# VHH binders against FERM domain-containing protein 4A (FRMD4A): the designs that were tried, part 8

Target 1, 303 residues: FERM domain-containing protein 4A (FRMD4A), of Homo sapiens (Human) (q9p2q2r20to322)
Amino acid sequence: RRCQVHLLDDRKLELLVQPKLLAKELLDLVASHFNLKEKEYFGIAFTDETGHLNWLQLDRRVLEHDFPKKSGPVVLYFCVRFYIESISYLKDNATIELFFLNAKSCIYKELIDVDSEVVFELASYILQEAKGDFSSNEVVRSDLKKLPALPTQALKEHPSLAYCEDRVIEHYKKLNGQTRGQAIVNYMSIVESLPTYGVHYYAVKDKQGIPWWLGLSYKGIFQYDYHDKVKPRKIFQWRQLENLYFREKKFSVEVHDPRRASVTRRTFGHSGIAVHTWYACPALIKSIWAMAISQHQFYLDRK

## First folded at step 1 (VHH)

Design d06 (framework vhh_7qbe_3)
Fold by ESMFold2-Fast, scan of step 1:
Structure d06 (fold): chain B 303 residues (1-303), chain A 121 residues (1-121)
Amino acid sequence: as target 1 above (303 residues)
Amino acid sequence: QLQLVESGGGLVQAGGSLRLSCTASGRTFSMGWFRQGPGKEREFVASISGSGGSTYYADSVKGRFTISRDNAKNTLYLQMNSLKSEDTAVYYCAAGRYVFTYEDTSAYDYWGKGTRVTVSS
């Protein structure tokens, strides 16, 4: 089966995947192209029939996954799956480079919600990393056409492209003398502080049919208003979870009652467990389940 | 190396009761009971979370079987009431890799050798 793996540095690997190839072996092959040792943060993703992002399960065969019934090669994406508080915890320059490339891609594809003024500052660090010190306005405008630094939403919020370019130039001029490594660290420091960084979002509904976003990360499970991915309405930290359950069209989280932790339990039969349930199509529920289990295991491994 | 040892199997009349036990050689997270009847694949029976606070049952045993655990003794139990001939199987104790309950055999890394339950009519 023909497969095309999109790499974070814009390269594509064209592969003929054999029926017995395990996903972990494919991840190892991709990692070898970057001399990547810290593979635990990365995964290989694909889009399912419903248009939702899914991830290869490392202990399963690549071709045992539910790929879309589309003609042509299976399209796969090598990217960060497990996010951390800071790149300062990463040991290898190769890992740091890939986190930076991943973050740039997420910002450009508008997968991370970010204010346009922050985008302009981030674009200045991209220029410093790629080109070094500011030289002229003309060079910056030319470079911004070649680099995917400015997402469409940021451009739409302002009077002109020239205005956006001028804002980037103002930030860029302030970075004179910063090394490539310093630019990466400063870029990542800003991106890591963004509320939506490292959260995998899934569109779900409650029992009343009200739409919500369910967010999954190394910190836990978060429920967001459908129009606000930034501030969670409910937070379920991994340590609070008694159980996770799914069946058919529902995903449930069973949590210790937070109030109960601060009071004496005197009434026999009072469970002290609150159940929260969300609904979606069966395929999406399975994706939520797989991600929740993987994020929880990642959390435990880092404890 | 974790070892699981099941006990309590035997012959029982339909409508009767039986209690299975499974003792682990060390700490476990989630645990479950699975069974395999003659000519069938292993099927889920019941699971319990690491703390014992959450339990889940297969529809075929719900209301008749009760899973419980004693973490101080590293022991898992399955109380089987109102037994039917269809409950005849080898019952397997399993220890999961996660603290949460699971129905899938792939979530369980350690398995006992099984204890036979025969329900006669």
Scores: ipSAE 0.000, ipTM 0.405, lowest interface PAE 10.8, mean pLDDT 86

Design d07 (framework vhh_lunsekimig_d3)
Fold by ESMFold2-Fast, scan of step 1:
Structure d07 (fold): chain B 303 residues (1-303), chain A 124 residues (1-124)
Amino acid sequence: as target 1 above (303 residues)
Amino acid sequence: EVQLVESGGGVVQPGGSLRLSCAASGFTFSDYALYWYRQAAGIERELIASIYSGGSTNYVDSVKGRFTISRDNSENTMYLQMNSLRAEDTGLYYCATEYTSGSRTIKYDEFDYWGQGTLVTVSS
């Protein structure tokens, strides 16, 4: 089966995948192209038949996953799956560079919700990393046409392209003398501070049928208002979770709840456990479960 | 030797006004652009207003018509007049300049943000 693995540096790896190839072996092959040793942060993703992002299970065969039935090669994406508090915890420059490329891609594809003024500052670090010190306004305007630095939404929110370019130039002039490595670190410091950074979002409903976003990350499980992915309405840290379970159309978490353990009047208390449940189609519930288990295991491995 | 000292922050009710000041020393103030940055909840330092050596100004859309940046080259001071303040304007306000210490390598925490900041709290 023909497969194309999109790499974080805009390259594509074209492969004829045999039925016996394990996903972990494909990850190893991709990692070898970057001299990447810290593979534990990365995964290989694909879009399923319903348009939802899924991840290869490393101990399964690549071709045992539910790819869309369409003509042409299976499209796969090498990217960061497991995020961390800071790139300062990473050991290798190769890992740091891939986190930077991943972050740039997520910002450009509008997968991370970010204010346009922050986008302009981030674009200046992209220029500093790629081109070095500011030289002239004309060179910057030319470079911004070639680099994936400004997402479409940021451009639409302002009076003109020239305005956006001028804002980037203002930020870029301030970076004079920064090394490539400093530009990467500064870029990542800003991106790591963004509320949506490192969160995998899933569209779900509660038992009343009200739509919500369910966010999964190294920090825990978050419930967001459907119109606001930034400020969580409920936070379930991994440490607080007693149990996780799922059924065909539902995903549930059990958390310690002091309110349920309280004594009122003549009642001598309750179990101290509250159950929170979300609903979605079976395919999405399976994806949520796989991500939740993987994020929880990542949390435990780092504890 | 470069020093930027912010002042004028405080607690104000929604719809109120504040005037921030940035007093500068250690460089030729009139030759350089000056900036106001804001650090608000959920976002690391955001550039909100700029004033160039020639007096031209730029603002982020969220503050246009409400905030006015100005400079006094004779007193080496930059100002930010803030009107019609909103809860979302709450944050630590920093003064910054394009002037560098002469070092070619700076860290994020040293990125042309030379002041300690002044706190603005918009609350009821």
Scores: ipSAE 0.000, ipTM 0.078, lowest interface PAE 24.7, mean pLDDT 82

Design d08 (framework vhh_etentamig_d1)
Fold by ESMFold2-Fast, scan of step 1:
Structure d08 (fold): chain B 303 residues (1-303), chain A 128 residues (1-128)
Amino acid sequence: as target 1 above (303 residues)
Amino acid sequence: EVQLLESGGGLVQPGGSLRLSCAASGFTFSSYGMSWVRQAPGKGPEWVSGISGSGGSTYYADSVKGRFTISRDNSKNTLYLQMNSLRAEDTAVYYCAKGETYTVSGKVYTFEDYFDYRGQGTLVTVSS
């Protein structure tokens, strides 16, 4: 079957995927295009029938995933799946560059929540990385029309495009003499400090039908108010989790609860375990499950 | 509602073979992975094997790998478990479950809680 893999550098890899091809083999093929050795941070994603982002499971065949029943090629995306505290922990320049390309895409597509003033500073590092030192206001305005540096929401929050461009120019002028690599490191330092960086968000409901965001990352499972993705209401670190399981419409975690620890042999049947459950449609629950076990495995591999 | 009906269990001698079947109804069978789970006398449930919705991917517990084969017939809404080279420790009630199981760092995590979707099960006794 025809598949189109969108790469982080805006290239598209067109493939005829055979029925027996494993997802890990496809990831290896894509990684070879970047001479990428540290492939453990990356995955291949697709959008399901409901519009939610899903990821290929590496030990399964590519064509065993629930792709939309549309005509044309299967659309796949190569991107970062497993985030870390800092790119300073990465060994290869190829990995660092791909994290940078991924971060730029996430900011531009508004997948990471960021203040518009921070966006203007980030845009200046994009210009420094792509074009080198500031030369003139006219050149910057021309370059910003070609580079996906300014997300739509940031543009809407200010009085004019010219205002936004002027703010970028002010930041850009201060970067004179920085190398491409220094610009990447400085960009990533800012993005890594953002509260929503590295968190995969899923819209869920609790037992009472109240909407929440469920966040999954290398740090654990986080529950957020539906109107606030920044500050978690509940935090479940991987080390606190006893078990993960789910039904078709619910996802549950079991955590050690010190408040429920048994102090008598009569209550030894109560292991001090608290159960937290969230509800969503079957497709979304399946996505949450796959991400949760993958993030937990990533956590254990780094322990 | 999900309904699962297991059959094919019985008494067999060590080294023998049995084929278990599970008839499924109440959901789109081909869209879901399926599992076999067993529970030996006095023990907790143990995941045995899993199969993807299409039948293209199969998974086995280390204790049964190379001896058991999971398969499905989506046209008949039926799941199968072919059990070869049976041992005394395979003695258990075998349950059909909707969902797949994944192994993460030596731990087995279930797609579904087996007990909510299991039928009565089918008893397999391996003895002389």
Scores: ipSAE 0.012, ipTM 0.397, lowest interface PAE 8.5, mean pLDDT 84

Design d09 (framework vhh_7uia_1)
Fold by ESMFold2-Fast, scan of step 1:
Structure d09 (fold): chain B 303 residues (1-303), chain A 126 residues (1-126)
Amino acid sequence: as target 1 above (303 residues)
Amino acid sequence: QLQLVETGGGLVKPGGSLRLSCVVSGFTFSDYAMAWVRQAPGKELEWVSSISSSGGSTYYEDSVKGRFTISTDNAKNTLYLQMSSLKPEDTAVYYCARDSGYRVLTFDEGYYMDVWGQGTQVTVSS
């Protein structure tokens, strides 16, 4: 079956995927195009029939996943799945480059909320990385039309495009002498500090039917107000959790208490006192479960 | 309707082999880890083996390592337990179970079963 893999550098790989091809083999193929050794941070994603982002399970065959019923090629996305505190922990320049490309895409597509003044500073680092030192106002205005540096929302919040360009120019002039690598590090330092960076969000409901966001990352599980993805209302760090549990329409976490008698494996989820439960459709619960376990395994490998 | 149906049990001599099968219906097989659990006469339930939802990771109780192999066929919605070098101590009712849990502190899957089959009897005797 025809598959189209969208890469972080805007290229597309057209592939004829055979029934036995494992997702890990497809990831290896994509990684080879970047000379990427540190593959553990990356995954291959697809959008399901409900419009939610899902990830290929590396040990499964590519074609065993629930792709949308469409006659065209299967659309897949190569991107960062496992985020870290800082790119300073990465060993390979290829990995750093891909984290930078991923971050730029997330900011531009408004997948990460960011204040417009911070956007203007980030855009100046994009220019420094791509073009080097500031030369003239006219060159900057021309380059900003070609580079996906300014998201639509930032442009709408200000009186003119010229105002936005002028703010970028002010930041850009301050960067004179920075190397390409320094610009990437400075860009990533800002993006990594953003509250929503590295969090995978899932729309869920509690037992009373109140909507919430569940956030999953290498740091743990977070519960957010449905209209505020920035500040979590509840924080469950991996070290604080004893068990995870799911069924068709629910996902549960049990908080670790070393003083409390351990529940047997066959009675997990019986008591409501130490358990927090969220509800969603079966497809979304499946996604939450896979991501939660993957994030915990990543946390352990990193620790 | 959630249903797990075990087959393949029977009487076998020590050193013999049996293959147990479990056909599942009513849920997406590849979304869950699956387990085999046994109960010998007058004893507690004993976990035997588990396989991850992807089929990529397998886990075994120490007493069966090297003798038993767990596997899945996603196209047939079937879980298998290939048993070799059987011993009288392996005599038990074998249950297929769906695993719905993950123990964070020990990194274990295949221990929090929420749906069970009716079981199939395995008897190892001369």
Scores: ipSAE 0.116, ipTM 0.543, lowest interface PAE 3.9, mean pLDDT 85

Design d10 (framework vhh_sonelokimab_d1)
Fold by ESMFold2-Fast, scan of step 1:
Structure d10 (fold): chain B 303 residues (1-303), chain A 125 residues (1-125)
Amino acid sequence: as target 1 above (303 residues)
Amino acid sequence: DVQLVESGGGLVQPGGSLRLSCAASGFTFSSYAVGWFRQAPGKEREFIGAISWSGGSTYYAVSEKGRFTISRDNSKNTLYLQMNSLRPEDTAVYYCTADYRITFEDSPLGEYDYWGQGTLVTVSS
C-alpha cells in the first residue's frame, strides 16, 4: 500500500509498504535519511478517523493500524514523540537538529502555547540559524514571507504585520555574531522552558461530564482545566502510580496513599489507593492508553 | 521476538508446594501487567492471579483462598507463582500471560497480548 511519510525537513518519503513491514523497520528507514542514531525520541504519527493524532506501535506491522478509510496514500508524520528536559542531554548533532526542526513546526502550527513577544524572539533565532547575521530591514521582511516563523495567532494579536516584523528585527539585531549552533541552542532553551512543551494533550470528561485536558509526558499524567493547558490542577508522577488501566470508554489511574501499604484488590478491597477516572470515546481511550504505556516505558528506560 | 517461558512444573504429592517461574524476553517486562491462568483436562482456562507492572497491586481468584502468592522481579524479567497446600484439583497446565493493562479483571482470554506455552503441574500420590 502507498504511504507518504512527511519528514521534519519538509521532504516527503514515498513508499510502497508491504503487509509484513514492522513500524520499527519504517522508523529505521526514515532515521537513515538523517543519519540518526538516537531513534528512541522519535515516532511515526497519523491522524485517525476522529481527527486525533495516533502513533505507530513499533512492534506491530505498519498496515495493522487503524488508518482512516480514505482513498489515496496513507499519510504519516515523522516527529518527536518523547521529550526531555534539555537538548544538552542529546549526544548527536543530527538529533539536536531534528528536535529544533520539530520545535519550529510545533510553534508554527500552534501546538505549543506561546506569548507573542516570545514568538518574535524565537523568529529572530530562526533567521539567525537560516540566514546568519542581520543585514537590512527589507531582507528580513522578505525572509519572513518565506520562512514558517510567525504563527497566525501572533499576527492577529498586534496592530499590523509591520509591527510584528519590527519586533522580530529588534530581537534579530541583538544576535549579531551568533553561530548557527548557538542560535539553535538559544531557541531550544526558550521552547524547553514553556509549560506546554513535551505534553501530549487529550480532551476527556470526568464522571460528572465536566470537560478536562489530560496531559501525558515522560514526567507523568497531568489534569488541566479545559480552558487552561498551562497550569495543571492534578499531577500524577510515574513513581506515584501503583496501577493504570483502561476499558472501552474510560482510563483510570490508581495512586499510592503514602500512609498505607498496597493491598490485594479482590481480597481486601481498595484501602490505601485513590482512583482517578476519565471518560472519552473508545478510539481516544485507546490512544491515551498507548501514549501512557509508551511514556511510562520511556521513563523507565531513562532510569 | 517476544517470548514467555514457564518452568517449575512437575509431580507433587497432596499438601506439597511448588514455585513456578515465567521468564520474559523481547519486550519491556516492567511496563506490563503479568499473570497466571491454568487449564485442567476437559475444563475452560481459569484465572489464578495477576500482578501490576510495579508489583504494588495483586489480584487473585477467590477460589485459591490464600494458598497461592504471585510476585515479580523486574530486574530479572521474571514472574513467579508460589503454590502451597496443593490438592489434586490443582492438577492443570499453568500459563503465563502479559497485557498492556495493569489489571486482568474484565479481560476475556482472547484479549491478552502474550501467552506462554504452559507448564504441567500434577498433584497425585
Scores: ipSAE 0.000, ipTM 0.250, lowest interface PAE 16.3, mean pLDDT 84

Design e01 (framework vhh_sonelokimab_d1)
Fold by ESMFold2-Fast, scan of step 1:
Structure e01 (fold): chain B 303 residues (1-303), chain A 123 residues (1-123)
Amino acid sequence: as target 1 above (303 residues)
Amino acid sequence: DVQLVESGGGLVQPGGSLRLSCAASGRTFSSYAVGWFRQAPGKEREFIGAISWSGGSTYYAVSEKGRFTISRDNSKNTLYLQMNSLRPEDTAVYYCAADEGWLYDSPEEYDYWGQGTLVTVSS
C-alpha cells in the first residue's frame, strides 16, 4: 500500500509498504535519511478515523494499524514521541537538529501554548539559524513569509502584520554573531521551559461526565482542568503507580494510598491502593493505553 | 520483548499441593502483567489468574479463587502459581503469559506465551 511519510524538514517520503513491513523497519528507513543514531526519542504518527493522533507500534506491522478508510496514500508523520528535560542530554547533532525541527513545528501548529512576545523572540532564533545575522528589514519580512515561524493566533493578537514583523526584527538584531548551533540551543532552552512542552494531551471525562485533559509524559500521568492545560490538578508520577488498567471505554490507574483500601470489580489490590478512572471512546482509550505504557517504559529505560 | 519458560509440573495426588514457576528473560519483565492459563485435553485455554507489573493487584477466575495464589518476584524475573487442594479435574498443561500491564481474563489478549508444563493429578 502507498504511504507518504512527512519528515520534520518539510520533505515527504513516498513508498510502497509491503504487508510484512514492521514499523521499526520503517522508522529505521526514515532515520537513515537523517543519519540518526538516537532513534529512541522518535516515532511515526498517524491520525485515526476519529481525528485522534496515534503512533505506530514498533514491533507490529505498519499495515496492521487502524488507518482511516480514505482513498489515496496513508499519511504518516515522523516526529518526537519521547521528550526529555533538555537537549543537553542528547549526544548527536542530528538528534538536536530534529528536536529543533519538531519544536518549530509544534509551535507553528499551535500544539504548544506560548505567549506572542515569546513567539517573536523564537522567530528571531529561527531566522538566525536559517539565515545568519540580520541584514535588512526587507529581507526579514520576505523570509518570514517563507518560514513557518509565526503562528496565526500570534498574528491575530496584534494590530498588524508589520507590528509583529517589527518585534521579530528587534529581537533578531540582538542576535548578531550567534552561530547556528547557539541559535538552536537558545530556541530550545525557551521551548523546554514551556509548561505544555513534551506532554501528550487526551480529552477524557470522569465518572460524573466532567471533561478533563489527561496528560502523558516521561514524568507520569497528569490530570488538567479542561480549560487549563498549564497547571495539573492531579499528578501521578510513574514511581507512584501500582498498576494501569484499560477496558473498552475506560482507563484506570492504581496509586499507593496507605489510608485507603481499594478492591476493583475485577482485581484485589493491596490495602491502601486508590483507583482513578477516566472515560473516552474505545479508539482514544486504546491510544491512551499505548502512550502510557510506552512513556512508562521510556522512563524505566532512562533510570 | 519477554520470553517465558514454565517449570514445576509433574504428578501429584488428589488433595496435594504444587508450585509452578515461570522464568522470564529480559529487563522488561517488571513492566508486564503476567497470568496463568491451563488447557485440559479437548478444551480451550482457561484463565486461572493474573498479577499486575508491580505485584500490587491480582485477578483470579471465580472458580479458582482461594485454592490458587499468584505471585511474582521482579528481582528474579519469576512468576509463581501456588496450587493447593488439587483435584483430578485440575489435570492440564499450565501456561504462563505476559501482556503490557493489562489484567485480562482472555487468552487472546496476551502477546507472549511459554511452552507449558504438564500437571497430572491422579492416584
Scores: ipSAE 0.000, ipTM 0.151, lowest interface PAE 18.9, mean pLDDT 84

Design e02 (framework vhh_sonelokimab_d1)
Fold by ESMFold2-Fast, scan of step 1:
Structure e02 (fold): chain B 303 residues (1-303), chain A 124 residues (1-124)
Amino acid sequence: as target 1 above (303 residues)
Amino acid sequence: DVQLVESGGGLVQPGGSLRLSCAASGRTFSDYAVGWFRQAPGKEREFIGAISGSGGSTYYAVSEKGRFTISRDNSKNTLYLQMNSLRPEDTAVYYCAAGLDYWEDLSAEEYDYWGQGTLVTVSS
């Protein structure tokens, strides 16, 4: 079957996928295009029939996944699945460059919300990485039309495109002499500090039907107000989790309650364990479960 | 802040039993989750098991479940490891460790306070 893999550098890899091809073999093929050795941070994603982002299971055949029943090719996305606190942990330049490309894509597509003034500073590092030192205002304005540096929301918050361009120019002028590598490191330092960086968000409901965002990351599981993805209302660190459960329409976590267990003497019948449950359609619950298990395993492997 | 001192190590024949103790000093022993680790010569430090500050939750490494039992007595500021059916492969330096009040401690990096270790040798 015809498959189209969207790569982080905006290229598309067109493949005729055979029934026996394993997802890990497809990942290896894509990684070979970048001379990428540190494959453990990356995955291949697809959008399911309900519009939710899903990930290929590496030990399964590519074509055994639940793709949308559309007449066109199967659309797949090569991107970062497992985030880390800093690119300084990464060993290879190829890995660092792909994390940078992934971060740029996430900012531009508004998957990571960021203050517009920070966007202008980030855009200056994109210019320094792509074009080198500032030369003229005219060249910058021309380059910004060709580079995916300024997301639509940032442009809408200000009086004019010229205002946004002028702010980028102010930041860019200060970067004279920085190498491509320095620009990437400085860009990533800012992006890595953003509270939504590296979090996979899922729309869920609690027992009473109230909508929430459930966030899964290398740090743990987070519960957010439906209108605020930035500050979590509840934080469940991986170390704190005793067990994970899922059923057809629910996902549950068991956590050690340190306040109940450590500050109060145990009485007859007291467990010291708290259970938190969220609800969604079966397809989304399966996706949440797969991501949670994968993120927890990634956490354990890095200890 | 806690200080930890292990005791009870020594030479034991295969099939024997041994009870290790870890004496804690400091003001807040019950505020910490505590665990046992071991390190055999030429091997990485291995998790054995942990117990929450209250003693309400315990977690064991799957490979050692059923032979080793962790308990604590907060009134005596002491952690215990009961070791049964010992094998030559159990020969190691055994460490007690304390960290934040979480029972799921599969990694040495989660523990802030460590004892000096006690040697257990299983040999005929």
Scores: ipSAE 0.000, ipTM 0.093, lowest interface PAE 21.4, mean pLDDT 82

Design e03 (framework vhh_7qbe_3)
Fold by ESMFold2-Fast, scan of step 1:
Structure e03 (fold): chain B 303 residues (1-303), chain A 120 residues (1-120)
Amino acid sequence: as target 1 above (303 residues)
Amino acid sequence: QLQLVESGGGLVQAGGSLRLSCTASGRTFSMGWFRQGPGKEREFVASISGSGGSTYYADSVKGRFTISRDNAKNTLYLQMNSLKSEDTAVYYCAADSFYDLWESSDYDYWGKGTRVTVSS
């Protein structure tokens, strides 16, 4: 079957995938194009028939996944699946560069919530990384038309494109002499500090039918008000997790609740446990469960 | 694939001058010169930002060497004055540093080198 893997560097791999090809073998093939050794942070994603983002299971065959029944090639995306606190913990320049390309894509696609003034500063680091030192206002305006540096919402919040370009130019002029890696590190230090960075969001409902966002990350499981993805209403760190359960339409997390447990040594045998349950369609529940198990395993592997 | 070609090396008397050139097959960002003398590790000489607005030099060459670039010609230069026998080395052009302009391991592209011999 014809497949098209979108790479983080604006390239596409056109492949004829055989029925026996495992997802891990496809990931290895993609990683070889970047001389990428630290593959554990990355995955291959696709959009299912319902429009939800799903991830290839590495121990399964590529063609065993529920792709949309459309004519044409299967569209796949190579991107970061497992985020970390800082790129400073990464060993290889190739890994750091791919985290940067992933972050740029997430900011541009408005998957990460960021103030427009911060966007202008981030755009200046994109220019410094891609083009080096500031040369002229005219060159910057030309480059900004070619680079996906300014998200549509940031452009809509200001009086004109020229205003946005001028703000970027002001930041860019201050960066004279920074190397590609220094620009990447400075860009990532800002992006990594954003509250929505590294969080996979899923639309769910509670027992009463109230809508919520469920966030899954390397830090744990977060519950957000449906109209505010920034400040979580409930935080469940992986270290607090006792168990994970799922059924056709529900996902449940069993966590240690300090308010129900004594801090004394004699009560350790009867730690308080709270169960939190969320509801969604079966396809979304399966996706949530797969991501939660994978994020928890990633946490344990780094412990 | 980006290619770097160095030229201008040769034999020169102590106190003399040489100008090294490095031509790139395409656009480059940061660029630098590194050298490796007989029985020594590869060491940093000089680097220049993409615009040419910022330059950095090793202490051993400050005041004697000048790095410059012509971006219209995709060419990097190293003007070497007051040459010493200790400057004898193979000189390498490097392009596109990842983090640090003075770390050889951070550069993506390398030329094959040009030999400079300073006789005393």
Scores: ipSAE 0.000, ipTM 0.194, lowest interface PAE 18.5, mean pLDDT 85

